# VH-VL binders against TATA-box-binding protein (tbp): the designs that were tried, part 7

Target 1, 182 residues: TATA-box-binding protein (tbp), of Cenarchaeum symbiosum (o74045)
Amino acid sequence: MLDPRTRPRVVNVVSTSDLVQRVSAKKMAAMPCCMYDEAVYGGRCGYIKTPGMQGRVTVFISGKMISVGARSVRASFGQLHEARLHLVRNGAAGDCKIRPVVRNIVATVDAGRNVPIDRISSRMPGAVYDPGSFPGMILKGLDSCSFLVFASGKMVIAGAKSPDELRRSSFDLLTRLNNAGA

## First folded at step 15 (VH-VL; from q3 with light chain D31E)

Design r3
Fold by ESMFold2 at other seeds, look of step 19:
Structure r3 (fold): chain C 182 residues (1-182), chain A 117 residues (1-117), chain B 105 residues (1-105)
Amino acid sequence: as target 1 above (182 residues)
Amino acid sequence: EVQLVQSGAEVKKPGATVKISCKVSGYTFEDYYIHWVQQAPGKGLEWMGRVDPESGETWYNQKFKDKATITADKSTDTAYMELSSLRSEDTAVYFCARWEYYDFDYWGQGTLVTVSS
Amino acid sequence: DIQMTQSPSSVSASVGDRVTITCKASQGIDEYVAWYQQKPGKAPKLLIYYASSLQSGVPSRFSGSGSGTDFTLTISSLQPEDFATYYCQQFYRLTFGGGTKVEIK
C-alpha cells in the first residue's frame, strides 16, 4: 500500500501581483539584476533575478508581475516583494503595495516503487492512460488539480492554489490509487 | 533536527587553499539555498555568496568572486566553499546558513580559518 | 544598495535593564527585517523575523517593532544569558547591520 501521508515535494510555485501602474522600460533597461530588451517579446516585459531568488520575476510594462521557479509560497511571494522593492529603488516604478496571489503549485510524489498503472487505470473513473500517446496516467483531482502517475511510481501534482489544497490532493491521489489496487 | 555541520578549524600559510564543508541533515538538501557568511575578527557578518544545491548555480558578492568558489554535492548533502590564494586578511570564521527567503533560520557552527606564516 | 545602520555599537547594561537597539535602512524595506543574537564563539541565532514576529523557542522578553526604515529590538528585562551581540538583517541584497554588543555594566 502507498502511504497517503507521503509529503509532496514542491518544485514550482507561480504567483502574481499587480503594481497598478506602468513600469518604465528605460529604467528597467538600465538597472542591475534585470534583463530587458525592446526587441524581445515586443518590449512588453523584463525579468528580475537577484541573488536571493530561487526563480525569477517577469515584470510587464503594464505593471503586472509573475513569480516563477520558487519552491515554496513564502519564497514565491518573497520574489514579488523583492522585485517591487528593486523596481522602486531603481526608479522604474513608484512606491506601492502589492497583493500576491498563488496561481499554481506543482509538486512531485515518489511512491518509491512501481505502480501498475496499466492494470489500475481501468478501475479509476476518469483516468486517461494511452501509452501510445503519453507514458503516464492522467487523472483529474480535487478542484483545479491534475495528476500524472507514471509506472515508475513518480507522480506529478499540478494546479493546487495553496499548500493545504496540495496536501489534500496528494492524500486523495494516493488513497484512490490504493483503492484501485496500486 | 535541521543541522548544518561544518568542517573543523584550519591553519594555513599565505598563498594556500582551504576547502570548508557544510553537511546538512534533517531536511531535503535540494530545497533550500546554502549561503556563506564571513565574520572577520572583531567584525560583523558579511554575505559572501550562495549555491542552489539542486542545479549547482552560484551567485557571489562581488567582493568575494575571485576569492571563493562555492559548490554543492547532492549525493552527500554537502555544500563546500573553497578559498584560494589565502592572505592574512582572510583570517575569519566562515558560516554556512540556510536561506528561508527573508532570513537565515539555521546556521552551521562556523569554521575558523587562520592564515599566518 | 540599501544600507543598514545599527545603533548603538555597544550598550553597557545590568541584569533587569530594558535594552533597546535600533536598525535604520537607507531606503524603505517594509517589515522585512530579521534580528539575530550571537554569543562569543557561537553561530548567530534567529530571534525575530518580519520585524516583529518571534521565532519559536525565543523568550517573550524579546520583541521587535518597526516598518519602512526604522526598526527596533527590545529586551524588556535583561537576563545574564542575553549578553551577546545583536545583528539586524534585511532580505534585499542580503545586508546585515554592523552589530550591537550588549555588555555587562
Scores: ipSAE 0.526, ipTM 0.829, lowest interface PAE 2.4, mean pLDDT 91
Fold by ESMFold2, look of step 17:
Structure r3 (fold): chain C 182 residues (1-182), chain A 117 residues (1-117), chain B 105 residues (1-105)
Amino acid sequence: as target 1 above (182 residues)
Amino acid sequence: EVQLVQSGAEVKKPGATVKISCKVSGYTFEDYYIHWVQQAPGKGLEWMGRVDPESGETWYNQKFKDKATITADKSTDTAYMELSSLRSEDTAVYFCARWEYYDFDYWGQGTLVTVSS
Amino acid sequence: DIQMTQSPSSVSASVGDRVTITCKASQGIDEYVAWYQQKPGKAPKLLIYYASSLQSGVPSRFSGSGSGTDFTLTISSLQPEDFATYYCQQFYRLTFGGGTKVEIK
């Protein structure tokens, strides 16, 4: 049987925040650790990548910001706070506070063995498995999470809005696979 | 238990190269950046650069860009820093540290590199 | 470059004393400062993160405070094992303070 307590490994966290002000395109184009090109995306955004960031922060001229590529919520929020400080210190935005919000957590689970998805997919209501189109089995989970399960035993959980929701969804997935004969 | 274990002290002559290892345990190596920090004798801590163990991507402090080469080997859970063209000014203790985004929560024990003729 | 200025550079104190160390950032960094202890011949050890949050396993006699530009580390009753050098660090630009050596007497 699969161990339902196997800890998922977070591979991407998407979070957002809002500076509630316009950001200077001219200042972004001139500041370090920032890529801004008026010819790209109609000049509507730039992105910030610093040595500490696992991913990057997209900064829209409207003041909206999106953090991607961080491997934890702490790092995802940290990327947004660092981007805010960077913009303010370089004069691209006025001093402000932000309130980051998690939008999506993507994680992997590794069973450490093969999973017979060709056999168990018919025993799982709502499972979609068509190896000619996609090599993995697709499932809906709790709290609008989605699961991808591969014959190798690699699995992906997407759509979680918190670490606790991710843990519950992982437990649910592995329990359902066990009940289906994995 | 998270641990970062570095290779032992080195004595080198000017012009030589040294490669310091930093082996991690107690967590998934690919999930955290490894940074390197220099402490010259009697001086404070200075950030040198870092590596993403997942991708191998690096970023260097400009001061150390032409001195240090930082790498990671996922198969052995080990980060490395190579110092080239050693001079007496490179005599220092070198630390690896795990980046927990706002701070360094775990450190290696340090590796003393002494450069003398 | 961005500076973190620690003061004092050193302090002489006795066991049981209250010791306060300050760190000033050249520009505001909110609460994103960490404090480290380094004993002679040893690696730095994280004591405080987010200006005031105590790292797991660190004795409660250590405390941190501050936001913006001015930060303090306080040892409420100095113990023999607390004689060390203390560093502040900001996450922006990965910058360390110059250190404060806490010495016997």
Scores: ipSAE 0.634, ipTM 0.856, lowest interface PAE 1.6, mean pLDDT 91
Fold by ESMFold2, fold request of step 21:
Structure r3 (fold): chain C 182 residues (1-182), chain A 117 residues (1-117), chain B 105 residues (1-105)
Amino acid sequence: as target 1 above (182 residues)
Amino acid sequence: EVQLVQSGAEVKKPGATVKISCKVSGYTFEDYYIHWVQQAPGKGLEWMGRVDPESGETWYNQKFKDKATITADKSTDTAYMELSSLRSEDTAVYFCARWEYYDFDYWGQGTLVTVSS
Amino acid sequence: DIQMTQSPSSVSASVGDRVTITCKASQGIDEYVAWYQQKPGKAPKLLIYYASSLQSGVPSRFSGSGSGTDFTLTISSLQPEDFATYYCQQFYRLTFGGGTKVEIK
C-alpha cells in the first residue's frame, strides 16, 4: 500500500512574467551573465544565467520572460526578479514591476517498489498503457495535471500550477493507485 | 531537521592543499545549491563560489577562482571545497551554506584552516 | 556591481534598549535583503529574508524594513543573548555588508 502523503520532489518549475516593454538587444549582448546572439533564434531572445540561478531566464525582445529549471516556485520567481534587476541595472530595460505566474510544475514520486501497471491499468478509468509505444501508464489528473506511472514505481506529475495543486494531485494519484490494487 | 556538518579544523603549511567536507542531511541534497563563504580572522563574510549537487556545475567568485575547487558527491550527500597552494592569508573559517534563493537558510558550523610554518 | 554598507560598525546598548542597524545598497535592490546574526565562534543564522519576513523560530523582537537602497534591522527590546554581529546580504551578486557588532554595555 502506497503512502498518499509521500511528498513529491519538484524537479522543474516554469514561470513567466512580462516587463511590458521592449528589451534592448544591444544591451543584452554587452552585459554579463547573458547570452544573446542575433544570428541565433532570429535575435528574438537572450538567456540570463547568474550564480544564484538553478536554471535560467529566457528574455524576449518583446519583454516577455520565461523562467525554467528552478526546483521550487520560490526559486522560479526569484530567477524572474533577478533577471529583471539585471536587465534594469545594465540598461537593457526601464525600471518596472513584474507579476510572476507559475505555468507548470513537474515533480517525481518514488514508490520505492514495483507497481503492477499491467494489472491495474484496466481498473483505472481513462488510463492509457501501451508498453509497445511507451513503457509507462498515462493518467489524467483532477485539474491540469497528468501522471506517468512506471512499473519500477517511478512516477511523474506534470501540469500543476501551484504547490497546493501538486500536493493534492500527488495524494489523488497515490490514492487512485491504491484503490486499483497497487 | 536540516543539517550541514563540516569536517574539523586543519593546520597546514604554506604550499599545502586542504579539502573541507560539508555533509548534508534532512533534505534532498540535489535540490539546493551549496555555497562556500570565507571569514578571515576578525573580518566579515565573503562569498567564494557554489556547486549544483545534481550536475556538478560550479561558479566561482573571481577572487577565489585559482584558489578553490568546489565539488559535490551525491552518492554521499557531501559537498567539498579544496584549497590549493595555501598561504598565510588563507587562514580563515570556511562555511558551507544552503541557497534558498535570496538568502542562505542553513549553514555548516565552519571549518578553521590555519596556515603556518 | 552593488555594494552593501552597514552602519554603525558597532553599537553598545543595555538590555531592554531598542537597537537599530542600517544597511545601504549602492544601487537599488528592491526588497531583496537578508539579515544574519553571528555569535562568536558560531555560524551565521538567518533572521530576516525579503527585507521584512521573519525566519521561522526567530523571536518577534526582531524586525526588518526597507526597499530600494535603505534597509533596517530593529531589535525592539535587546536581550542578553542578542550580543552578536549582524550582517545584511543582498541576493544580487551575493554580497554581504561589513557587519555591525552589538555589544552589551
Scores: ipSAE 0.571, ipTM 0.831, lowest interface PAE 2.0, mean pLDDT 91
Fold by ESMFold2 at other seeds, fold request of step 21:
Structure r3 (fold): chain C 182 residues (1-182), chain A 117 residues (1-117), chain B 105 residues (1-105)
Amino acid sequence: as target 1 above (182 residues)
Amino acid sequence: EVQLVQSGAEVKKPGATVKISCKVSGYTFEDYYIHWVQQAPGKGLEWMGRVDPESGETWYNQKFKDKATITADKSTDTAYMELSSLRSEDTAVYFCARWEYYDFDYWGQGTLVTVSS
Amino acid sequence: DIQMTQSPSSVSASVGDRVTITCKASQGIDEYVAWYQQKPGKAPKLLIYYASSLQSGVPSRFSGSGSGTDFTLTISSLQPEDFATYYCQQFYRLTFGGGTKVEIK
């Protein structure tokens, strides 16, 4: 039996915010810790990466920002706040406040043993398992979450909008696997 | 419980190399950056650089980029900092610390490196 | 380039005194300041994050305040174990203040 309380490990958090103003391409091209190239994506965005960031922040000329690659919500929001300060400090944007929003949390769960997905997939309503096309079993979860389950016992949870939703979805996944005979 | 345990004090002669270890326990090593901070005798704290234990990617304070080499070994949950061509001004306590994005929430106990002729 | 100016550099105080330490950023950094306590021969210990949030296990006599450029750490009633050096730190460019040594009068 799998332990339904096994803690999922957050691998990536995507969050967004909006400066609600245009951002200067010229200033982004000149400022440190920023990669801006007008030949990339039609010059519509730049990328900020500082020493403290786990991932990076994409900054669109429209003022929209996307934080990727952080391993926690705190770090994901921190990247957006740091990017805002960096843009303002370098004159690429006017001073403003932002309200970050979590868009996606991706996490893994490791069973620590093999899971017989070939055998149990037929017992799980809605499961998709076609090893000729993809080696993992695909499941829909609570709310907007999706699950991937591999024979190795590695599992992926995607689509969570909060740490609490992630924990509930992980519990649901492991419980359903146990009920199917994992 | 989260813990960062550093290797013991070192006494070195000028020109030598030292490698300080920082072994992590109580959390997943790959999830947090490990930073290194210098504290010279009687002085304040100065950031030296950091490593991403997941990718091995590093970033150095310009002051230390020719002095320090920072690495991470995922198989042993250990970060390292090597100091080369030691001089007397490199005498200091060196700390590893875990980055919780806005702050350093856990610190190693420090490693005193003494450089004397 | 954001610099942190910490004052005073030292304070001579008695047990029971109220001690106030100030940290000023050269440019605005919102509320993103941390405070650390360091006893001789020991590692720094996180006391306050986000300018005013108390780290778990830290006594309530410690408090922080401020936003923008001006930040304060206050010890409401100094205890014998509080004689230490205190540092502020801002997350942008990973810079520390110069430290404030709180020592017995």
Scores: ipSAE 0.502, ipTM 0.818, lowest interface PAE 2.4, mean pLDDT 91

Design r3
Fold by ESMFold2, look of step 18:
Structure r3 (fold): chain C 182 residues (1-182), chain A 117 residues (1-117), chain B 105 residues (1-105)
Amino acid sequence: as target 1 above (182 residues)
Amino acid sequence: EVQLVQSGAEVKKPGATVKISCKVSGYTFEDYYIHWVQQAPGKGLEWMGRVDPESGETWYNQKFKDKATITADKSTDTAYMELSSLRSEDTAVYFCARWEYYDFDYWGQGTLVTVSS
Amino acid sequence: DIQMTQSPSSVSASVGDRVTITCKASQGIDEYVAWYQQKPGKAPKLLIYYASSLQSGVPSRFSGSGSGTDFTLTISSLQPEDFATYYCQQFYRLTFGGGTKVEIK
């Protein structure tokens, strides 16, 4: 049996925030650690990547920001705060306060063994398994969460909006797999 | 328990190369960046660069980009920093440290590199 | 371009004294300052993060405060094991202060 308390490993966090002001395209084009090209996407956004960032921050001229590629909520929010400071320090935005929001957490769980998804998918209500189309079994979980379960025992949890929701969804997934005969 | 264990002290001649190791344990190596920090004798701390152990991506302080080469080997959970063309001013203690996105929460014990004729 | 300036560079104090160390950023960095303790021949040890949050296992006599540009580390009652050099650090541009050596008087 799978251990329902197996901790998921976060691989990506998407978070957003809003500077509630326009961001200077001219300043973004001139500042370090920023990839901005007026010819790309009509000049509507730039990308900030600093030495501390695991991922990057997309900064729209509207003041909207998207953090991707961080491996924790702390790092994802850190990327947004660092991007804000970078923009302010380089004169691309005025001093402001942001309130980051988690939009999606993607995590993996590894069973360490194969999982007989061809057998157990018929025992799991709502499971979608069509190996000709997609090699994994697809499940719906708590609230916004979705699960992918592969025969190899690799599993993906996506759509969590907090670390607590992720932990509960992981427990739910592994319990349901056990009940189905994993 | 999170641990970063560095290789031992080195004595080198000018022009030589040294490679310092930093082996981690107690956490998933790929989840956190490893940074390197120089402390010259009697001086403060200076950031040198870092590596993403997942991808091998590096970023260097411009001061050190021609001096240091930082790598990671996720099969052994070990980060490395190689210092080339050593000069007397490279004599320092070198630390590896784990980046917790606002601060460095765990440090290696340091590796003294002494460059002398 | 954000510089961290620590003061004083050294302080001479007795066991039981209150010690205050300051760190000034050249531009605002909100609350994103960490404080480290380093004893001779040892690695730095994280004491305080987010300007005022105490790292787990650090004695409660250590405290931090400040936001924007001006930050302090306070040791409320100095103990023999607290004689060390203390560094501030800001996460933006990965910059350390010059250090403050706390010595026995």
Scores: ipSAE 0.641, ipTM 0.857, lowest interface PAE 1.6, mean pLDDT 91
Fold by ESMFold2 at other seeds, look of step 17:
Structure r3 (fold): chain C 182 residues (1-182), chain A 117 residues (1-117), chain B 105 residues (1-105)
Amino acid sequence: as target 1 above (182 residues)
Amino acid sequence: EVQLVQSGAEVKKPGATVKISCKVSGYTFEDYYIHWVQQAPGKGLEWMGRVDPESGETWYNQKFKDKATITADKSTDTAYMELSSLRSEDTAVYFCARWEYYDFDYWGQGTLVTVSS
Amino acid sequence: DIQMTQSPSSVSASVGDRVTITCKASQGIDEYVAWYQQKPGKAPKLLIYYASSLQSGVPSRFSGSGSGTDFTLTISSLQPEDFATYYCQQFYRLTFGGGTKVEIK
């Protein structure tokens, strides 16, 4: 039996925030750790990457920001806070507070063994398994989560909005697999 | 428990090279950046650079970018820093540390490198 | 870049004294400051993060405060094991203060 309390490993967190002000394109073009080119993408955004960031922050001229590539919620929010400080320090934005929001957590779970998805998929209501088009079994979780389960025992959980939701979704997935005879 | 264990003290001649190791245990090596910090005798702490153990991507303090080469080997959960063309002013304790985004929560015990003729 | 100016460089104090160490950033960094304790021959140890949050296992006589540019570390009643050097650090550009050595009088 699979251990339903196996800890999922977070591989990507997407979070957003809003500076609620326009950001100076001229200042972004001049500041360090920022890739901005008016000739690319219509000049609508720049990308901030600093030594501490696992991923990067996209900064739109509108003031919207998107953090991608961080391996934890703490790091994802940290990227947004660092980007804000960087913009303010370099005069690209006025001083402000932001309220980061998690948009998506993607995590993996490894069963440590093969999972017979060809046999158990027919016992799981709502499972989609069409190996000709996609090698994994697709399951919908409760809430906003979805699951991918591969015959190798590798699994992906996507769509969680919090670490608690991720934990509950992982428990749900592994429990449902056990009940189906995994 | 999280541990960062560094290789032992080194005594080197000017012009030599040294490679310091930092072996990690107690967590998934690829999930956190490893940073390196210099402390010269009687001096404070100075950030040198870091590596992403997942990709091998590095970033250096410009002061150290021609002195230090930082690498990671995820097959052995070990980060490395090589110091080249050693001079007496490179005599220092060198620390590896785990980056928890806002702060360094775990540190290696430090490696003293002494450069003397 | 943001510079961290730490003062004083040295404090001579007795057991039981209240000790205050300051760290000033050249530009605002909100509350993103950490404080470390380092004893001779040892690695730094994280005491305070996020300007005022106490790291697990750190005695409650340590406290941090401040935001923007001015930050303090306070030891409310100095103990013999607290004689050490203390460093502030900001996460933006990974800059450390110069250190404050707390010595027995």
Scores: ipSAE 0.613, ipTM 0.846, lowest interface PAE 1.7, mean pLDDT 91
Fold by ESMFold2, fold request of step 21:
Structure r3 (fold): chain C 182 residues (1-182), chain A 117 residues (1-117), chain B 105 residues (1-105)
Amino acid sequence: as target 1 above (182 residues)
Amino acid sequence: EVQLVQSGAEVKKPGATVKISCKVSGYTFEDYYIHWVQQAPGKGLEWMGRVDPESGETWYNQKFKDKATITADKSTDTAYMELSSLRSEDTAVYFCARWEYYDFDYWGQGTLVTVSS
Amino acid sequence: DIQMTQSPSSVSASVGDRVTITCKASQGIDEYVAWYQQKPGKAPKLLIYYASSLQSGVPSRFSGSGSGTDFTLTISSLQPEDFATYYCQQFYRLTFGGGTKVEIK
């Protein structure tokens, strides 16, 4: 049987924040660690990547920011705070505070063995399994989470809004799989 | 338990090359960047560069860009830093450290490289 | 770029003394400062993160404070094992302070 306490491995955290001010496109084009090209998306955003970032931060001229590619909430929020400091240091934005918000956590779980999704999908209400169009079984959680389960035993959890929600959802997924005969 | 274990001290002549290893254990190597920090004798700490063990992507402090080459080997959970064209000013202890985004939470024990005629 | 200025460069103190070390950033960095302890021949050890949060396993006699540009590490009652060099570090541009050596007087 699957171990419901198996820790999910976070692979992506999306978080957002708002500088509540316009960001200078001219300054973004001139500053280091920033990719800005007016020909891309009509010049609506730049992309900040520094040596410390696991992913990157998209900065819209409206002041909205999106952090992607970090492997933890701590790093995802850190990317937004670093981007803010970078913009301020280079004169692209005025000094300000931000309040980052987690929008999505994506994690993986590896059962370490095959899971008979062709058999157990019929025992799980709401499961979607159509191998002709997608090789994995799709499940919805009670919260905002969705699950993908592959015959190889690899699984994806998406839609969590916190590490605690992710841990509860992982436990729920593995328990439900066990009860269905995995 | 997280550990970073570095290769032993080296004595080199000017112009030589040295390759320092940093083997990690107690966590998934690919999940964290490995950074390298120089400490010259009696001096403070200076950041040199880093590698993403997942992708192999590197980033260097401009001061060290032509001196250091940083790599990672996922099959052995080991990061490396090669120092080329050694000069006496390169005599230092070199540390690898794990980046926890805001800070370095775990460090290797350090590798002394001595460059003398 | 952002500089970290640490003072004093050294402190002579006795066991039981209260020691205060200051770190100043050239520009605001919020609370994103870490403090490290380094004993001779050893690697740095993380003591404080987020300016004031104590790393697990670090004795409570260590404390940190500050935000913006001015940061302080305090050792409330020096112990023999606390004689070491202390470094501050900010996460932006991965910059370390120059260090403060705490020596036996």
Scores: ipSAE 0.600, ipTM 0.841, lowest interface PAE 1.8, mean pLDDT 91
Fold by ESMFold2 at other seeds, look of step 15:
Structure r3 (fold): chain C 182 residues (1-182), chain A 117 residues (1-117), chain B 105 residues (1-105)
Amino acid sequence: as target 1 above (182 residues)
Amino acid sequence: EVQLVQSGAEVKKPGATVKISCKVSGYTFEDYYIHWVQQAPGKGLEWMGRVDPESGETWYNQKFKDKATITADKSTDTAYMELSSLRSEDTAVYFCARWEYYDFDYWGQGTLVTVSS
Amino acid sequence: DIQMTQSPSSVSASVGDRVTITCKASQGIDEYVAWYQQKPGKAPKLLIYYASSLQSGVPSRFSGSGSGTDFTLTISSLQPEDFATYYCQQFYRLTFGGGTKVEIK
């Protein structure tokens, strides 16, 4: 039996925000901790990575920003706030406030043992398992979440919009697996 | 319970090296950066650099880039900082700290390194 | 670069006093300031984050305020265990203030 209270391990958080202004390409090209090259990226965006960031922030000329690679919501939002301050400090954007929004939380769960997805997939309504095409079982979860379950016992939860949604979806997944005979 | 436990005090001669360990427990080591902070006797705190325990990627304060080498060993949940070519000016307490984006929420107890002839 | 100027460098106070410590950033950093307490021979301990949010287990006599460039740590009624050095820190470029030593009068 799988423990439904097993905490999922967050491996990536995507969040976004908007500076509500255009960002100076010239200033981004010149500032530290930023990779911007009109020839490489078509001139659409630059990437900010500072010593404190786990991932990076994509900054579009439009003022849209995407934070990727952080391992918590706090760090994901922190990357956006730090990118804003960095842009303002270096003159690439005017002073402004941002309101970050979580777009996706990806987490893993490890059962620590094999899970017989060949046997249990037929007992799980809505499960998609076609090992000739993809080795994992695919399930839809609560709200915006989806699940991948592999025979090894490795599992992926994606699409959560909050840590609370992630926890509920993890509990739901593990309970459904247990009920199907995992 | 989150804990960072550092290796004990060291006494070294000028020109020597020292390697300080920082063993973590109570959380997933790979999920947080480990930073190092110097405190010279009677002085304040100064950031030295950090490591990503997942990838081994490092970033150094320019002041310390030729002095310190920071590493991490995922198999033992331990971060390390090696100080080379020690001089009397390197006498300090060295802390490891966990980066909880914006701030350092947990610190090691510190390691005194004394450089004397 | 953004510098943190902390004042005063020391303060002499009695048990029960209100103590106020300030930290000034050379340019705006919103509310992204942390405060640490360090007792002699010990590691720093996080007291306040986001300028005003109290870390778990920290007594309510500690409070923080400020936004932009000017930040304040206040101890409303100084206790014997509060004699220590206090540091502010901003997250951008990981810089610390110079510290404020709170001493018994």
Scores: ipSAE 0.456, ipTM 0.804, lowest interface PAE 2.9, mean pLDDT 90

